# VH-VL binders against Nonsense-mediated mRNA decay protein 2 (upf2): the designs that were tried, part 16

Target 1, 242 residues: Nonsense-mediated mRNA decay protein 2 (upf2), of Schizosaccharomyces pombe (o13824r41to282)
Amino acid sequence: LKKNTAFMKRCKSSLTSENYDSFIKEIKTLSLKKFIPEITAAIVEGMMKCKATKDILSSVKIVWALNLRFSTAFTGPMLANLYCALYPNPGYSLCHESYFELKQNENEVSEKDRSSHLLKVRPLLRFLIEFWLNGVVGTPEDFVSYLPSTDSNDKKFRKPWFEEQNLKKPLVVLLFNDLMDTRFGFLLLPVLTSLVRTFSCELFTTEDFEDKETLELVNRLNPVVWRTYLRKSLNSYVDKLE

## First folded at step 23 (VH-VL)

Design v3 (from r6 with heavy chain H101I)
Fold by OpenDDE, last read:
Structure v3 (fold): chain C 242 residues (1-242), chain A 120 residues (1-120), chain B 112 residues (1-112)
Amino acid sequence: as target 1 above (242 residues)
Amino acid sequence: EVQLVQSGAEVKKPGASVKVSCKASGYTFTDYYIHWVRQAPGQGLEWIGYIWPYTGDTDYNEKFKGRATLTADTSTSTAYLELSSLRSEDTAVYYCARSYIFTEYYFDYWGQGTLVTVSS
Amino acid sequence: DIVMTQSPDSLAVSLGERATINCKSSESVLYSSNRKNYLAWYQQKPGQPPKLLIYWASTRESGVPDRFSGSGSGTDFTLTISSLQAEDVAVYYCQQYYDYPTFGQGTKVEIK
């Protein structure tokens, strides 16, 4: 029990490359099954604290190891928790303007709250993309069943991702649709810009690669049809910035 | 045109504090990180930390944790580095530099640098 | 921390000749998903701040002359100046951003 508790604590506070080997060892040896709900929550919190690529990628590997051991019993709840962290309040967009405008009408949302939310969203978006690229998640259908049930009045889980026409679409497409939704301004532009820079090749490039090996790899990760779609969407977004 | 303009040279005694400013222009100040990098005379470059002016989020090189404080004023598009408990080894040119936010920590624009001299 | 090591420390090259600077990282800075490398190159002239030349190991920053090129992957990288010009006299630094930023010690390029 002590070891399990320590493991969860580290998931929450020390999800770094430095602790990678320890995590992998523990994932192989500890009896973690009964603690899956706590572990998934802890990992999502740990993800929020990652600020370097090395740590993010190490964390992805840790999550992958957990996925290998526990399969959907882990991955489903983890993705659900991640989604809920991204969308803590009712809304159809990641645009903070809409998110906080609704709150302003009810309660004064402090600037601190806004900042805090952005800081959490930033790494979680990166993680979702990484999970998608690594096959941890493909579509919203993969984890919709792990979300809390909601009635017709609860807007928290009425995200367009889970509409029938979107359930089988690549998760990254839906994510970037939200990021590039200009109806609520350009508050996410810095985050979007960073993500586009990070994932330019595998998500947005439609040109030929000089390196055939890289091209083959990218095609396996994300077919050109979706890259074309995302590129067009991005171009449209950029045009609106001018 | 993107510009980062830093404050002038500083001379300090050991144990004192120094505050260097970096005024940004030519772009949206809140859309990028401001990093601080120093260079001792004739030496290489050392990363100190970054700030995201939009949120105030900061991160530091462990070497400078507790001594370096990064702040930003969005109203004036100015970033600040305060370094306390100065030592002779802190003598260096301090640069502010711009990067994209989150993980893309390469620097496309730099300030002109601020020489900080620590001498008894 | 990822340690960056450049070689040589100094290089004298004749005008119009090729200059080659090497950079090694203590750990791989390769991103497997897209095979890009989290590596940048900078040029620093005396009394000036560093100037970004290359990012992602091989992508030239806007405005950088074609004579500058970056290559390599994983832990071994190279900056090449195909034809050294007088204005290229400077100290060059490699920098990884796979983790928190660290720089090589620099390579001084002079005209022979």
Scores: ipSAE 0.907, ipTM 0.961, lowest interface PAE 0.5, mean pLDDT 92
Fold by OpenDDE, look of step 23:
Structure v3 (fold): chain C 242 residues (1-242), chain A 120 residues (1-120), chain B 112 residues (1-112)
Amino acid sequence: as target 1 above (242 residues)
Amino acid sequence: EVQLVQSGAEVKKPGASVKVSCKASGYTFTDYYIHWVRQAPGQGLEWIGYIWPYTGDTDYNEKFKGRATLTADTSTSTAYLELSSLRSEDTAVYYCARSYIFTEYYFDYWGQGTLVTVSS
Amino acid sequence: DIVMTQSPDSLAVSLGERATINCKSSESVLYSSNRKNYLAWYQQKPGQPPKLLIYWASTRESGVPDRFSGSGSGTDFTLTISSLQAEDVAVYYCQQYYDYPTFGQGTKVEIK
């Protein structure tokens, strides 16, 4: 029990490259099945604290290891928790303005809340993309069944991602649609810019690579049809920005 | 044109504190990180930390944790580095520099630098 | 921390000749998922801040002359000035940003 508790604690606070080997060893040896709900929550919290690429990669590998051992029993709940962290209120987009407008109407908006949410969104979005690229998740259908029926306010948990027409769409397409939603301004522009630059090749490139090996890799990760779609969407977004 | 303009040179005694400012212009201040990097005379570059003016989020080199404080004023598009408990080895040119947010910690624009001299 | 080590410490090259600076990281700065190298190169002239030359190991920053090129992957990187010009006299630094930023010790490039 002590080892399991320590494992969960590290998931929450020390999801770093320095602890990678220990995590992998423990994932292989500890009896973690009964703690999966706590582990998935802890992992998402740990992901929120990652600020370096090195740690992000290690974290992705750790999640992959857990997925390998426990399959959907882990991955489903983990993705559900991650989604809920990104979208705390049903029916609202990633646009912070939409989220905070509700709070404003209730006189509950604070700069602290806004900052806190942005800080979570920043790494979690990257992780979600990373998971998609690595085949941990493909579409909303992969984890919709693990979502709660209601949110913390007992409101029906209904998001556009999980409507019938969207359940089988690539997760990244839906994600970037939300990121590029201009109905609420450009509050997510810094985050979007960062993600576009980070994943320019994997998600947005329509050009050939000089390196054939890289091209083959990118094609396997994300077919050109989706890259073209995303590029077009991005261009449209940029046009609106100017 | 993107510009980072820093405050003037400082001379301090050991044990004192110094606060250096970095005023940004030519871009949206909240869309990028401001990093601080120092360079001792004739030496290399050492990263101190960053701030995200949008949220106030900061992170520090472990070496400077507890002594360095990064702040930002979005109303004036100015970032600040405060370094306390100054030592002679803190004598250096301190630079502010811009980066994209989150994980791309390379620096496309730099301030002109601020010399901080710590001497008895 | 990832330690960056440059070689040589100083380099004298004739005008118009090739200058080559090496940089080695104590661990790989290659992100395996997308095969990007988190490595940048800077030029610093006396009394001036560093100037970004290269990022992602081989991508030139806008406005940087094409005589500057970056290559390498993993732990070994190279900055090449194909034809050294008088204005290229400076100290050059490599920098990794795979983790929190660390810099090489610098390489002073002079005219022979």
Scores: ipSAE 0.888, ipTM 0.948, lowest interface PAE 0.5, mean pLDDT 91
Fold by ESMFold2, last read:
Structure v3 (fold): chain C 242 residues (1-242), chain A 120 residues (1-120), chain B 112 residues (1-112)
Amino acid sequence: as target 1 above (242 residues)
Amino acid sequence: EVQLVQSGAEVKKPGASVKVSCKASGYTFTDYYIHWVRQAPGQGLEWIGYIWPYTGDTDYNEKFKGRATLTADTSTSTAYLELSSLRSEDTAVYYCARSYIFTEYYFDYWGQGTLVTVSS
Amino acid sequence: DIVMTQSPDSLAVSLGERATINCKSSESVLYSSNRKNYLAWYQQKPGQPPKLLIYWASTRESGVPDRFSGSGSGTDFTLTISSLQAEDVAVYYCQQYYDYPTFGQGTKVEIK
């Protein structure tokens, strides 16, 4: 029990490349199944603290090791927690602005709240794209059953991503539609710039890749029709900056 | 044109602190990281840390944790490095430099450098 | 930390000839997710700050002359100046950013 508690604490505070070998060994040897809810929460918290590419990739590999052992019993709740961290109020944009009150009540969200949210959005969007590239997630269908149920008495709002017509769309397309929504200005421009520079080929290119295996993988994950759509959306976003 | 203009040279005694400024212009200050990098005389380059001016988020080379403090003033577009408990081996030119946010830690624009001399 | 080692420490090259600088990292700086090498090259002239030449190992920064090119992958990288000019006399540094930044010790390029 002491080892399991230490494992979960390290997921929360020490999700680093230096601890990678220890994590992999413990994932193979510890009895973790009954602690999966705590592990998924701890890992999402730990992902928010990653600040170097090496640590991000090590963390993706740790998540993959948990996926190999526990499959959707781990990845479902983990993806649900990641979504809830990005959208703590699904009536708000990724900029933490109200879709319903945009014109009626400006500045209802403080600059402190926006700053704190940007610190979460910055790493979590990067991790979501990493998980998409590594096959952990493709569409909202992969984790929709793990989200909290909507209770008519409590009236929870969810984004349209989980409606039947959107469940099979590439998740990154749905994310970038929200990220590039200019109704809320350009507060996420530095995050968008980082993601575009890092993943331009995988998200936005309309040209063939030189490696056929890479081309097959990218086309399966994000078909050229969607990459063309995203490129047009990005061009429109850039035009509105002017 | 992107420009980073640093404060002038400093001479300090061991045990003192120094605060170097870096004023940014020609771009949106809050959309990029500011890093600090030092170069001892006749030696190579050593990364100190970064700040994201919009959020105040920082991270440091382990060597400088506890002695280096990075701050930014968004109203003046100015970043600061404060280095405390100075020693003779802290004698160096201190550069501020810009990167894109988050993990893209290569430096497209540099300040002119600030010589800090620690003399007993 | 990822240790960056350059070779040679200095070299002399005749005007108009090719200069080649090598950089080796103690571990791979290839980011498998996007297949980019997280390596940059800088030029530093006496009394000046470093100037970015190359990022992602082979992508030339805007305004950098075509005679500068970068190549290599994983742990082994090369900066090539195809036709050395007088203004290219400087110290050149490689730098990785796969982890927190570390720099090579520098390579001084002189005219023979």
Scores: ipSAE 0.823, ipTM 0.919, lowest interface PAE 0.6, mean pLDDT 87
Fold by ESMFold2, look of step 23:
Structure v3 (fold): chain C 242 residues (1-242), chain A 120 residues (1-120), chain B 112 residues (1-112)
Amino acid sequence: as target 1 above (242 residues)
Amino acid sequence: EVQLVQSGAEVKKPGASVKVSCKASGYTFTDYYIHWVRQAPGQGLEWIGYIWPYTGDTDYNEKFKGRATLTADTSTSTAYLELSSLRSEDTAVYYCARSYIFTEYYFDYWGQGTLVTVSS
Amino acid sequence: DIVMTQSPDSLAVSLGERATINCKSSESVLYSSNRKNYLAWYQQKPGQPPKLLIYWASTRESGVPDRFSGSGSGTDFTLTISSLQAEDVAVYYCQQYYDYPTFGQGTKVEIK
């Protein structure tokens, strides 16, 4: 079982393009099924350490390989772990003034806690969009059953986008609505700016792609009606900045 | 008007340390990365690392890990490069440069450069 | 590490004529998720810092004259100056940012 422990350690610390071929071989050959909970946690931790585009794409491909082998038994828990890391206070938006509060019975929030969480937001949002583009996730329906229960205390761990009318909406639409929420200021402007520049065509454009396969995929994942909606929301956000 | 203004030229002996400053103005200092890039005389450009002033997050070219330290002071909008255990091969012009955050590592504004000379 | 190689190392062009600089990366810098090439071009005049000209292989930075254009995809890229002017005498660098930044060795452009 030393191989399985080494695999999980590399997921946690060495999600790199240099290790890609090794990961793919091990995913095909190792007996990993009973370690899926540990693998999902390790992968999310490893994703937070990726800082170059090349490594991010390699990590997405590794996740896709795990999805091919284990399907929703892997992707459901992985997406749930990612969501919980992104939303430590899940009743609140990313921009809410209480998003970074960690102790409700005290008014003080550590600058280390704010910094640490902001560092997570940067890569986790990027990976969620990457997973959407590569078919790992489409809507909240893909992982909602792996989130905390609806018990009286646990109800606040689910946002309105997990309500029945929203379960089939593109996750990126729900995510960007949350990210562009100006009611609490512009706490994530640099993260939003980076994502808009990186994925402007896939999220906001109404022009056709010359690559028909890409156009079909993008239209299936995020129909033009939603891209038009997101562009109007972005324009409103920019207007409020000025 | 975005500006990056660096500290003046420095002359150092081998084994010493140097600390170069980069004062930013004309934009929100905490919304962008500050990178450091050096250029030895008559040679090309070499990336050293970045800092995100908002969080203090840094990453380094492996070549400089252990010798380079990037810091930022948000109250003065100033980024710093400290390079220790200097060698004659560290003689170069050191530039600070700005990028968008996270993986978008192209540099839209540059400081004027700081010549660091390492000689006995 | 992605190695960036420029050609030629030096180029002499008559005023008003076309200058062409080539850049080749040791591996593709095309990001399949967004179909953008993670390549930038810089101009550096003597005693000055580099100045960004082009990003995403073909997008001109604000304020850059339209005589500068970038093209290419994957591993092969070109910077073109359609009508060389005296002020364009400089060293030009390509740089990839698909991985951590690396630069080409530079191409010196001179007037014949």
Scores: ipSAE 0.764, ipTM 0.896, lowest interface PAE 1.1, mean pLDDT 86

